VH-VL binders against UPF0738 protein ABC2521. Designs and how they scored, part 29

Target 1, 124 residues: UPF0738 protein ABC2521, of Shouchella clausii (q5wf04)
Amino acid sequence: MKQYKVSAIEVDEEASTVELEEEIDAQLAARLKPGKRVLVDSDQYAFIYILEDEEAFYAIRFEKNVWPALNEAHKLKTSYYVKLNEHTRLALVDMEEELVFLLENIRGNGNYGEAFEQAVNDAF
Key: E = the ipSAE of ESMFold2; O = the ipSAE of OpenDDE; V2 = 0.75 times the mean of E and O plus 0.25 times the DockQ between their complexes.

## First folded at step 19 (VH-VL; framework fv_rocatinlimab)

Design z2 (from y2 with heavy chain T31D L34V; at its last look DockQ between E and O 0.80; V2 from the best seeds 0.77)
Fold by ESMFold2, look of step 19:
Parts: sequence; structure tokens; C-alpha cells
Structure z2 (fold): chain C 124 residues (1-124), chain A 124 residues (1-124), chain B 107 residues (1-107)
Amino acid sequence: as target 1 above (124 residues)
Amino acid sequence: QITLKESGPTLVKPKQTLTLTCTFSGFSLSDSGVGVGWIRQPPGKALEWLAVIYWYDSKRYSPSLKSRLTITKDTSKNQVVLTMTNMDPVDTATYYCARHTFSYKGSYEYFDYWGQGTLVTVSS
Amino acid sequence: EIVLTQSPGTLSLSPGERATLSCRASQSVDKSYLAWYQQKPGQAPRLLIYDASSRATGIPDRFSGSGSGTDFTLTISRLEPEDFAVYYCQQYHKLWTFGGGTKVEIK
């Protein structure tokens, strides 16, 4: 599965734009769809939004370095768009709803791993 | 080809911790788009989802039960383990593990292969 | 959390008849996340329909699913003896929930 690391999140009051460390080529960008699912990588301290085409899954990785901006977007309850390249943006459908569920699911129990849970609690 | 099988105690006393192991073959939790979930069914009643775990150690718990559940995996052994604390007679049920997939050409959320189930009775 | 209400609770029919099973959601559900399972006594559930209307591998074409929004239907066009079972609908909206089931039994 190809992973694309988030470099920054530009947070506006109603919409947030997610920027990637590397651009996604135009052919792939044209066929990508939102997977409407966020996963948790407890080992590497990341939230992963799933993108897909008709053949494969792709990951947009929100690692700890962008969690402060992600929390800002979360507090404002913005919609999310990823800038795939200079010409293409894609809505990350359900991103906020998925994040809301996961943050509450993680809180309070240690059943996602105590170190990971603490890192999430510190950031959000 | 793809099989899952539940193992663990069939009788548990109130307030004890239940540990169930799902051993599976024909797929790996290293494969993208795949996970293992736990679902239970009290005698004569409907199915209830408990937890799921995916390839990045990503997990989700039923919100009403999250404080009692822990799901873990050992990818090298093709095993997923569910623990449930503070068992009560109302938790008497058949417990199933089942494969979860994203993989019917999109983000589809269903359980396509199920273990045979194991009945766990909680009584004093 | 979305509640799925299945009706009727029990459907008593003869072989050869058409069965219509309803699943109503407490709020709108993306049909991509709507599935149906069949469960025979003493057996695990078996995936029957996914994506509201797509048959899982090996499921006969007498089974069909339809619906969107809050109203979903499983239809068995001509009941066979092996179709007498309990049927559950299931949805995903951040978490999975199942309906209460419809038992299809021989009259």
C-alpha cells in the first residue's frame, strides 16, 4: 500500500487543506476516491485516511508533527480536502466524523496501548 | 481456504476476565484492507459487534463496552485475541471471530468469513 | 448509533413463495455499508448481500437486495427448503450494528 505523509494542514474556519510531502501524479489523482475510513497506526503514532482506486488502497498519514494542526481543524469541525497536486484537490469525506469516533474510542482505557493513548490525550 | 476458529474457556464466573483467541488461515493481517472482528450473540438474540483490529494495529471497540475490551493481534501466529473484563451473566453468548474486509472494489463494511463460534456461559 | 429495525420478526411461508424482509434504519445509511446475513440453526452467520444489493460469492440469484436511505429490503423470489433461516441486516456508521433478525420459517 502506498503511503503519503502529510506535511501541513492549512486550517480555515470551515475547511482545512491537507498538504502532502510528495505530489500524487495526475493519472492516479484523477482516479482516487475517498475511502471514508480512518485507521490508527499505534506503532508509528499516526492517523491514516484511506484513499482508493478500483485496484488498491492508498494512505494519507497524519503523524504526530501535524497533530497540533489536526486538533485545530478538529476543534473547528472543518471539512477536509487533500491537495493531491497543484491542480487537484479531493474531499476527505467523513474525516472529521471518523476522527471524532476514534478520539473518544481511544480515551480512557489503555486498550489502544498506554503510550499511544497518552500521546493522543496530550495532543487532542 | 479461508478459515477462522475461536478458542477459549466455555465457562466463566462473574467478575472474571474472558480471553478468547481467534486462529485463522488463508489470509494475513499484513494484507491491506483486511481485519478481524469479534461479534457475539446471546442465546436467541441478535448479533452484537464488539471490536475489530486491522493491519496497522488499528482497532475499534463498541463504545458501550470499550472499557471492558482489549483486542490484540499476533500477525506471525495468525491470531487475534479478545479480552473482556468483569464478565456478567448477561454476557453469556456465542462469540464469533470474523474477517472484515474493505476489498469489494471500494469501502464496504461487512464480515465475509466467520468462525464456527464458541459458547461462553457466565454463571456462578 | 444507528438502530436497525427488521420486520416482520417471523415470516411463516411455504416453499415456492416469495419472501420480503424489511430493514429500517433510524437514520440514513450509506447503502455501501448495508449487508445481509443468513444464519441457520447451530451455524455461524453467512454473508448474503453486501452494498445493499450485491450478492456475495456463491449466493443464488433468487436472493436480491434493494433500498437506500432508511429503507432496505431482502427478497427471496422463490423459497427453497434451505432458505428457512434467520436473516440479519447490518450497517456501518463508525461502528457496526445489526438488526434484530427476521426468522423465515416453514408454514
Scores: ipSAE 0.751, ipTM 0.900, lowest interface PAE 1.2, mean pLDDT 91
Fold by OpenDDE, look of step 19:
Structure z2 (fold): chain C 124 residues (1-124), chain A 124 residues (1-124), chain B 107 residues (1-107)
Amino acid sequence: as target 1 above (124 residues)
Amino acid sequence: QITLKESGPTLVKPKQTLTLTCTFSGFSLSDSGVGVGWIRQPPGKALEWLAVIYWYDSKRYSPSLKSRLTITKDTSKNQVVLTMTNMDPVDTATYYCARHTFSYKGSYEYFDYWGQGTLVTVSS
Amino acid sequence: EIVLTQSPGTLSLSPGERATLSCRASQSVDKSYLAWYQQKPGQAPRLLIYDASSRATGIPDRFSGSGSGTDFTLTISRLEPEDFAVYYCQQYHKLWTFGGGTKVEIK
C-alpha cells in the first residue's frame, strides 16, 4: 500500500489543509476518493487516513511531528482537506469524527501500548 | 474457503482473565481492508461488539469495555487473541470471532464470515 | 452511540407469507454502514444484507433490504421453513452496534 507522509498542516478556523511530502501524480489524484477511515499505527506513532481508488487503498500518514498542528485543527473542529498536488485537493471526509473517536478510545487504554498512549495524551 | 474458529477455556472464575484465540484461514491480516473482530452474545440476548483489529496494528475497542480488553494478532499464524480481564458472571456469553471487511470498492463495514462461537461461562 | 431498535420483537407467520422487519436508528445512519444478519438456533450469525440493500453472496433473492436515514427494513417476500430465525440489524459509526433482534417464528 502506497503511503504519503504529511509534511505540514495549515490550520484555519474553518478548514485545515494537509500538505504532503511528495506530490501525487495527476492520474492517480483524479481517481482518489476519501476512505472515511482513520487507522492507528502505534508502532510508528501515526494516524492513518485511508484513501481509495476502487482498486487499492492508500495511506495519508499523520506522524508524531505533525500532531501539534493536528491537535490545533482538532480543537477548532475544522474540516480537513489534503493537497494531492498543485491542481487537486481532496476532502478528508469524517477525519474529525474518526479522530475524536480514536482519541477517546486510546485515552486511558494502555493496551495500545503505554508509550503510544502517553504520546497521544501529551499531544492531544 | 474462509473459516474462523474460536478456542480457549469454556469456564472462567470471577475476577480471572479470559484469553480466547481465533484461528482463521482463507485470508490474511496482511491484506488491507481486512480485519478480525470479536462479538459476544449472552444466552438468549442480542449481539455485542467487543473489539476489532485491522491491518497495521490498528485496533478499536468497545468504549464501555476498553479498559478490560486487549486484542492482538499474529499474522504469521493467522491468529487473533482477545483477552478480557476481571471476568464476571454477567460476562457469560458465546464469544464469536468474525472477519471484518472494509471494501475499497465502497465504504462498507460488516462481518461477513463468523466462527462457530465458543460458550464461556463465568462461575465460581 | 447510535441505538438500533428492531420491531416487532417477535413476528409469528406461516410459510409462504411476507415478513417485514423494521430497524430504527436513534440518529441518521449512512446506508453504506447498515447490515442485516440471520441467526438460527445454535448457529453463528450469517450476513444477509450489506449497504442496506445489497444481498451477500449466496443469499436468496426473497431477502431484500431497503431504507435510509433512521428507518430500515428487511423483507422476506415468501417465508421458507428455513427462514424462521432471529434477525439482527447492525450499523457502523466509528463503532459497531446491533439491534435487539426480531424473532421470526412459525405460527
Scores: ipSAE 0.774, ipTM 0.930, lowest interface PAE 0.8, mean pLDDT 95
ESMFold2 (binder alone), look of step 19: mean pLDDT 89; pTM 0.904

Design z3 (at its last look DockQ between E and O 0.80; V2 from the best seeds 0.76)
Fold by OpenDDE, look of step 20:
Structure z3 (fold): chain C 124 residues (1-124), chain A 122 residues (1-122), chain B 107 residues (1-107)
Amino acid sequence: as target 1 above (124 residues)
Amino acid sequence: QITLKESGPTLVKPKQTLTLTCTFSGFSLSTSGLGVGWIRQPPGKALEWLAVIYWYDSKRYSPSLKSRLTITKDTSKNQVVLTMTNMDPVDTATYYCARHTFSYGYEYFDYWGQGTLVTVSS
Amino acid sequence: EIVLTQSPGTLSLSPGERATLSCRASQSVDKSYLAWYQQKPGQAPRLLIYDASSRATGIPDRFSGSGSGTDFTLTISRLEPEDFAVYYCQQYHKLWTFGGGTKVEIK
C-alpha cells in the first residue's frame, strides 16, 4: 500500500495539522476518507493512520522523529488534520481515541517488543 | 478456498506457557486489510477475543490478558503464533484462530479454524 | 468496555417458526461494528451478519439483522432444522467483545 511519511506536526491548542513529506495529487485527495484506525509498525517504530478510498488503503506514517510533536498534541487532546495538498485537508477521525487505546495496549510488558515498548514509553 | 488450522499442545500444566500456531491458506498477510485473530471458548461458555495481528507488525491484545499474550506472524509460512504465559485451569478452552478482515471500516472474523481444545491440568 | 447482553438465554421453537434474538449494548455501538455468528455443537462459529444488517457470503436470506444504537436484533424468518444452534453477537470498539449467546433449541 502507498505510504506517506509525516514530515511535521503543527500543534495548536485545539487542532493539530499533520504535514506530509509528499503531496497527494488532487484526484486521489478528493477520494480519500479517514479509515478511523491507527496501526502499529513496531519493526519500524511508527504509528500508522489508515486512509482509504473505494479501492485501496493508504498509510500516514508517524515515525519516531515526529513522536515528540505527536505527544504534544496527545497531551493537549487535540483533533488531528492532515494536509493532503495545498488545497485539501482531511480530518483524522478517531486519531486521538485510537492513540490512547494503543498506548495503553502497548504498555505493560514486551509483547510488542521490548525495544519498541521502551521507545514508546520514552516518547509518551 | 480459505482455511485455517490450529496446532499445538492439547495439555498444558499450570504456570506453563501455551504456544499455538495457526496455519492458513487461501490468503496472505501481505495483503492490506487482512489479519488473523485468536478467540477462545471455555467449555459451555461464550467466546472471548484474545488478540489480533494486522499487516505490518500491528497487534492488539485483550486488555485483561495482554500481559500474558504475544502474537506474531510469519507471512512467508502463512502462520500466526500465539503464546500465553502462566496458564491456569481457568484457561482451559477451545482456542480458535480466525481470519480478521478490515474492510471499509468493518472489522470482523469471516473464516475460522476448527479450534483446538487446550486443557490446563496438573 | 462495551458489554453485550443477549436475550433470551434459550429460545425453544419448532421448525418453520420465526426466531427473534436480541443483543443489547451497554453503550451505543456503530452499526458498522456489529456482527452475528452462528455456532453449532462441536463446530467453530460462522459469520452470519456484519454491519448489523449485511449477510455474509452464502448466508440464506431467512437470516436478517437490524437495529442501531444499543439495540440489535437477529431474525430467522422460518427456522430450518439446521438453524438450531447458539448465536452470538459481537461488537468492535478498539477491541472485540461477544455477547453471552442465545441458544435456539428445538421445542
Scores: ipSAE 0.811, ipTM 0.936, lowest interface PAE 0.8, mean pLDDT 95
Fold by ESMFold2, look of step 19:
Structure z3 (fold): chain C 124 residues (1-124), chain A 122 residues (1-122), chain B 107 residues (1-107)
Amino acid sequence: as target 1 above (124 residues)
Amino acid sequence: QITLKESGPTLVKPKQTLTLTCTFSGFSLSTSGLGVGWIRQPPGKALEWLAVIYWYDSKRYSPSLKSRLTITKDTSKNQVVLTMTNMDPVDTATYYCARHTFSYGYEYFDYWGQGTLVTVSS
Amino acid sequence: EIVLTQSPGTLSLSPGERATLSCRASQSVDKSYLAWYQQKPGQAPRLLIYDASSRATGIPDRFSGSGSGTDFTLTISRLEPEDFAVYYCQQYHKLWTFGGGTKVEIK
């Protein structure tokens, strides 16, 4: 699966814009659809929003360095858009709903891994 | 061909921990979009989802049961393990493992094991 | 959590008759995440319908699904002897929930 790391999140009152470390070319950007699913990578301390086209999955990775901004967007319950390139923005449909579920699901008894749970609790 | 099979004890006492193993073939949890979930069914009652695990050790638990559940995997052995603590007679059910597939525009549990009945009695 | 309510609880019919099974959600569900399963006595569930209306591989044309929002329907146009089973709807919205089931039995 191709992974795109988040470089920054620009949080606004109604919407947050997710910026990537590398741009996605226009042909791929035109085909991408939101997968409406957030997963976790507990080994690398990341939340992953799934994107897809007709053939493959792609990952938008929210690593620890952007968790403070992600928490800000979460607290404000903003909508989320990813800037794929200079001309294309894509709504990350259900991003907040999925994140809310995961944050509560992680909290508790260490069943996501104790170090990962601790990192999430510290950031959120 | 794709197959899944549950294994573990069929009788446990209240307060004990249940450990179930799902052994599968014909697919890998290294594949994006594929997961293995656990679903249970008390005798004569409806299906209830318990937990799921995907690639990258990505997991999700039923909120009402999360404090009692742990799901892990061994991708090299094509195995998924569910543990459930503090068993109670109401947890008596047939436990299934099933492959989960998702994609934008659809998702489902497409291949199921035959299930294993676990009875919890004093 | 979204509650799925299936009706009727039991449907008693003869082979050759048409069956209509209802699944109502407590709030709007994305139809792309709505599935139907068949379960025969002593067997594991089998996927019938996904995406609310698409047949899974190997499912006969007599099975059809429809609906959107909160109301979904499974129709079996002409019941065969092997169709007498319990049918469950299922949805995803952050987590998976199943309906209570509709038992289709021979009268």
Scores: ipSAE 0.808, ipTM 0.917, lowest interface PAE 1.0, mean pLDDT 92
ESMFold2 (binder alone), look of step 19: mean pLDDT 90; pTM 0.914
OpenDDE, look of step 19: ipSAE 0.800; ipTM 0.934
ESMFold2, look of step 20: ipSAE 0.688; ipTM 0.865
ESMFold2 (binder alone), look of step 20: mean pLDDT 89; pTM 0.903

Design z4 (from y2 with heavy chain Y56F; at its last look DockQ between E and O 0.84; V2 from the best seeds 0.79)
Fold by ESMFold2, look of step 19:
Structure z4 (fold): chain C 124 residues (1-124), chain A 124 residues (1-124), chain B 107 residues (1-107)
Amino acid sequence: as target 1 above (124 residues)
Amino acid sequence: QITLKESGPTLVKPKQTLTLTCTFSGFSLSTSGLGVGWIRQPPGKALEWLAVIYWFDSKRYSPSLKSRLTITKDTSKNQVVLTMTNMDPVDTATYYCARHTFSYKGSYEYFDYWGQGTLVTVSS
Amino acid sequence: EIVLTQSPGTLSLSPGERATLSCRASQSVDKSYLAWYQQKPGQAPRLLIYDASSRATGIPDRFSGSGSGTDFTLTISRLEPEDFAVYYCQQYHKLWTFGGGTKVEIK
């Protein structure tokens, strides 16, 4: 699955804009739809928002370096948009709702791995 | 041909840990969009979802049981393992593993192939 | 958590009759995440309907699903002997929940 790392999150009072380390080409950006699902990568300490087209799944990857900004957006309950390239922004539909569920699901008994659970508890 | 099969003990003592293995063939968890979930059914009662693990080692647990459940996978062996701690007679049920899938034509959340199930009895 | 309430609990019918099974959600449910399963005694569940109204592969056209919002229906237009089973609805809203089931039994 192709993964796109988040370089920064610009948190605003109403919406947060997610910026990527690399631009997504215009053809792909035009086809992408929000998958409405957040996954976790407990080994690499990341939250993954799923994007899709009719051919495959793609990932927007929120690693620990952006967790402080992600927590700011979470506490403000902002909407999320990802800047795919100069011309295209895509709403990350259900991002906050998925994150809320996952943060609570991770807590308790080391079910996602003790180190990952502790990292999440420290950051959020 | 897609098949799943549950294996593990059929009798467990109270407070012990149950370990169940789902062995499957005809698909791989290296394939994007696939996962394996566990669902149980107490005798004469409804189905209850327990946990799921995805192709990208991501997990979700039933909120009421998350402190007792751990789900893991070994993709090279086509196996998914569920552990459930502190077993109690009320946990007596048939335990199923089932394939979870997304559709490339949209996001759909269903279990399309099921194992035959294994009855686990928790007896004093 | 969304609770799915199925009614009736039991339908006693003869082959050839029409069965109508209800699944009511405690709050609005995205129909694309609504599924129906059939379970015969001693067997695993079988996917019948997904996306509230789409038949799974190999499911005969006497099975149909409908509904949206909080109210969903499974209809078996003419019962065959193999259709006497328990039927469950299922939804996803961050997690999966199943209804209590409707048993369709031979009268």
Scores: ipSAE 0.687, ipTM 0.885, lowest interface PAE 1.5, mean pLDDT 90
Fold by OpenDDE, look of step 19:
Structure z4 (fold): chain C 124 residues (1-124), chain A 124 residues (1-124), chain B 107 residues (1-107)
Amino acid sequence: as target 1 above (124 residues)
Amino acid sequence: QITLKESGPTLVKPKQTLTLTCTFSGFSLSTSGLGVGWIRQPPGKALEWLAVIYWFDSKRYSPSLKSRLTITKDTSKNQVVLTMTNMDPVDTATYYCARHTFSYKGSYEYFDYWGQGTLVTVSS
Amino acid sequence: EIVLTQSPGTLSLSPGERATLSCRASQSVDKSYLAWYQQKPGQAPRLLIYDASSRATGIPDRFSGSGSGTDFTLTISRLEPEDFAVYYCQQYHKLWTFGGGTKVEIK
């Protein structure tokens, strides 16, 4: 599964824009849809938003370096959009709702890994 | 041919820890979109979801039981393990493992293959 | 947490009759996250319908699902002897919840 790392999150009161380290080619960007799921990579300390097309899954990785910005967006309960390239943006549908659930599911639960749980508690 | 089978003790004493293993064949947890969930059913009662493990080793737990549950996988062995601590007679139920499928075609999910279930009785 | 209420609790019918089972959600559910399962005595549940209206592999066309929002329906157009069982609806909203089930029994 192809994964794209988040380089930054621009937080506004209503909407947050997610920037990627690399652009997604125009053909793929045109096919991508929100998968409406956030998964957890506890080994690499990342939240992963799932994208999809008709053929496969793709991932937007929110690693620890962007968690402070992610938390700011979370506190404001913003909508989320990812900039796939210069001319394509995609709404990350259910990003906030998924994140809210996961944060609650992780807190106080070392089943995700104690170090990871602590890191999440520190950041959010 | 997809199959799942639960194994573990069928009798547990109160306050003890239950460990159940789901051994499956016909699919791999290395495949994107596939996971394994645990669902239990008290005698004569409805179904209750306990936990799910996705690919990426991502997990979700029932909020009411998360403090007692741990779900892990061994992809190389095609096994998923569920542990449940501090068992009580109220936890007496048939425990099922089932394949969890998250489809990239429409962002829907379901439990499409189930084990036969194993009855776990908690009694002194 | 979304609560699913199934009705009726028990449905007594004869072979050949039409069965209509209701699943009501406490709040709106995306149809993509609504599924139906069949469970016969002493057996594990079997997936019947996903995405509210899509039949799982191998499921006869006498089974159909419909609905949206808070109201979903499973219909068995013509009951076969093997269809007498308990049916559960299930939804996903960050977590998974099941209805209380409807028992379809022979009249």
Scores: ipSAE 0.856, ipTM 0.947, lowest interface PAE 0.6, mean pLDDT 95
ESMFold2 (binder alone), look of step 19: mean pLDDT 90; pTM 0.920

Design z5 (from y2 with heavy chain L34V T101V; at its last look DockQ between E and O 0.88; V2 from the best seeds 0.81)
Fold by OpenDDE, look of step 19:
Structure z5 (fold): chain C 124 residues (1-124), chain A 124 residues (1-124), chain B 107 residues (1-107)
Amino acid sequence: as target 1 above (124 residues)
Amino acid sequence: QITLKESGPTLVKPKQTLTLTCTFSGFSLSTSGVGVGWIRQPPGKALEWLAVIYWYDSKRYSPSLKSRLTITKDTSKNQVVLTMTNMDPVDTATYYCARHVFSYKGSYEYFDYWGQGTLVTVSS
Amino acid sequence: EIVLTQSPGTLSLSPGERATLSCRASQSVDKSYLAWYQQKPGQAPRLLIYDASSRATGIPDRFSGSGSGTDFTLTISRLEPEDFAVYYCQQYHKLWTFGGGTKVEIK
């Protein structure tokens, strides 16, 4: 699965824009759709939003370094958009709802790993 | 040919921990979009989802039971393990493991293959 | 949490008759996340319908699903003897929930 790491999150009151470390080529960007799922990678301390193109899954990785910004967006209950490249932006549908559920699911639960759970509690 | 089979104790005393193992074949947890979930059913009652584990180490637990549940996987062995602490007679049920599917060909979720289930009785 | 209410609780019919089962959600459900299962006595549930209206592999065409929003329906056009069982609807919204089930029994 191709992984795209988030480099920054620009938080606005209504909408947050997710920036990637690398651009996605125009052909792929045109096919990508929101997968409407956020997964947890507790080993690498990341939240992962799933994208899809009816051929494969792709990952937008929110690693620890962007959790403070992610939390700011979360507190404001913003919508989320990812800048795939200079010409294409994609709505991360259900990002906030998924994040809310996972945060509640993780909090007070060491079943994801105590260190990870603590890190999440510290950040959010 | 996809199969799943539950194994573990069929009798547990109150306050003890239940450990169930799901052994499956015909698919791999290394495949994106595939997971394994646990669902239980008290005698004569409806189904209740407990937990699911899918790619990465991503997990989700029933909010009401998360404090008692732990789900783990061993991809190399094609096994998923569920532990449930502080068992009570009210937890008496048939416990099923089932393959969870999230498809990139359409955003839908379901459990398409189920084990035969194992009846776990909690009694002193 | 979205609650699924199935009705009726029990449906008594004869072979050859049409069965209509209702699943009502406490709030709107994306049809992509609505599924139906069949469970016979002493057996595990079997997936019948996913995406509200798509039949799973091997499911006879007498089974059909429809609906959107808060109201979903499973229809068995002509009941066969093997169709008498309990049917559950299931939805996904961050977590998975099942309805209380409808028992289709022989009249």
Scores: ipSAE 0.800, ipTM 0.934, lowest interface PAE 0.8, mean pLDDT 95
Fold by ESMFold2, look of step 19:
Structure z5 (fold): chain C 124 residues (1-124), chain A 124 residues (1-124), chain B 107 residues (1-107)
Amino acid sequence: as target 1 above (124 residues)
Amino acid sequence: QITLKESGPTLVKPKQTLTLTCTFSGFSLSTSGVGVGWIRQPPGKALEWLAVIYWYDSKRYSPSLKSRLTITKDTSKNQVVLTMTNMDPVDTATYYCARHVFSYKGSYEYFDYWGQGTLVTVSS
Amino acid sequence: EIVLTQSPGTLSLSPGERATLSCRASQSVDKSYLAWYQQKPGQAPRLLIYDASSRATGIPDRFSGSGSGTDFTLTISRLEPEDFAVYYCQQYHKLWTFGGGTKVEIK
């Protein structure tokens, strides 16, 4: 699965714009759809939003360096958009709903791994 | 051919910990969109989802049972392990493991291959 | 959490008859996450329908699914002897839930 790392999140009161370390070419950007699913990479401390183009999965990867900004967006319950390239933005549909579920599912029991749970508790 | 098989104790005392292993063949948990889930069925009752694990060690647990469940995988052995603590007679059920697929072709999902199930009885 | 209510609880029919099974959700459900399973006595469930209306591999065309929003239907156009079983609907909304089942039994 090709993953695109998040470099920054611009948080506004109603919408957050996710910036990537590399841009996605225009043809792929035009085909991408939101997968409406967030995965957890507990070993590498990341949340992963799934994208698809009916041929493969792709991912938007939120590593710990952007968790402070992600928490700001989460507290404000903003919509999320990813800037795929200079001309194209894509809504990350259900991003906040998925994050809410996962944060609650992770907390309290150690069953995602104690170190990962602690990192989530520290950041969110 | 895709197969899954549950193994573990068939009789457990109250308050003990149940450990079940799902051994599978014909697919890999390294494949994006593929997971293994655990579902149980008390005798004569409906199906109840317990937990799922995917690639990247991504997990989800039934919210009402999350404090009692831990799901792990060993990709090199093609195994997924479910641990359930503090067993009670109400937990008497047939426990199934099943392959879960989230398909990028239409964003649909299903449990398409199931093990035969193992009856676990919890009694004094 | 979304609750799936299946009706009727038991459907008593003869071979050759048409069976109509209902699954109602407590709130709107994305059809992409609505599936139907068949379970015969002593066996594991078998996937019949996914995406509300798509037949799984190897499922005969007498099985069809329909519906959207809160109301979904499984139809078996002409019951065969092997179709007398329990049928479950299932949805995903952050987590997986199953309906209570409809038992299709021979009259």
Scores: ipSAE 0.772, ipTM 0.905, lowest interface PAE 1.0, mean pLDDT 91
ESMFold2 (binder alone), look of step 19: mean pLDDT 90; pTM 0.916

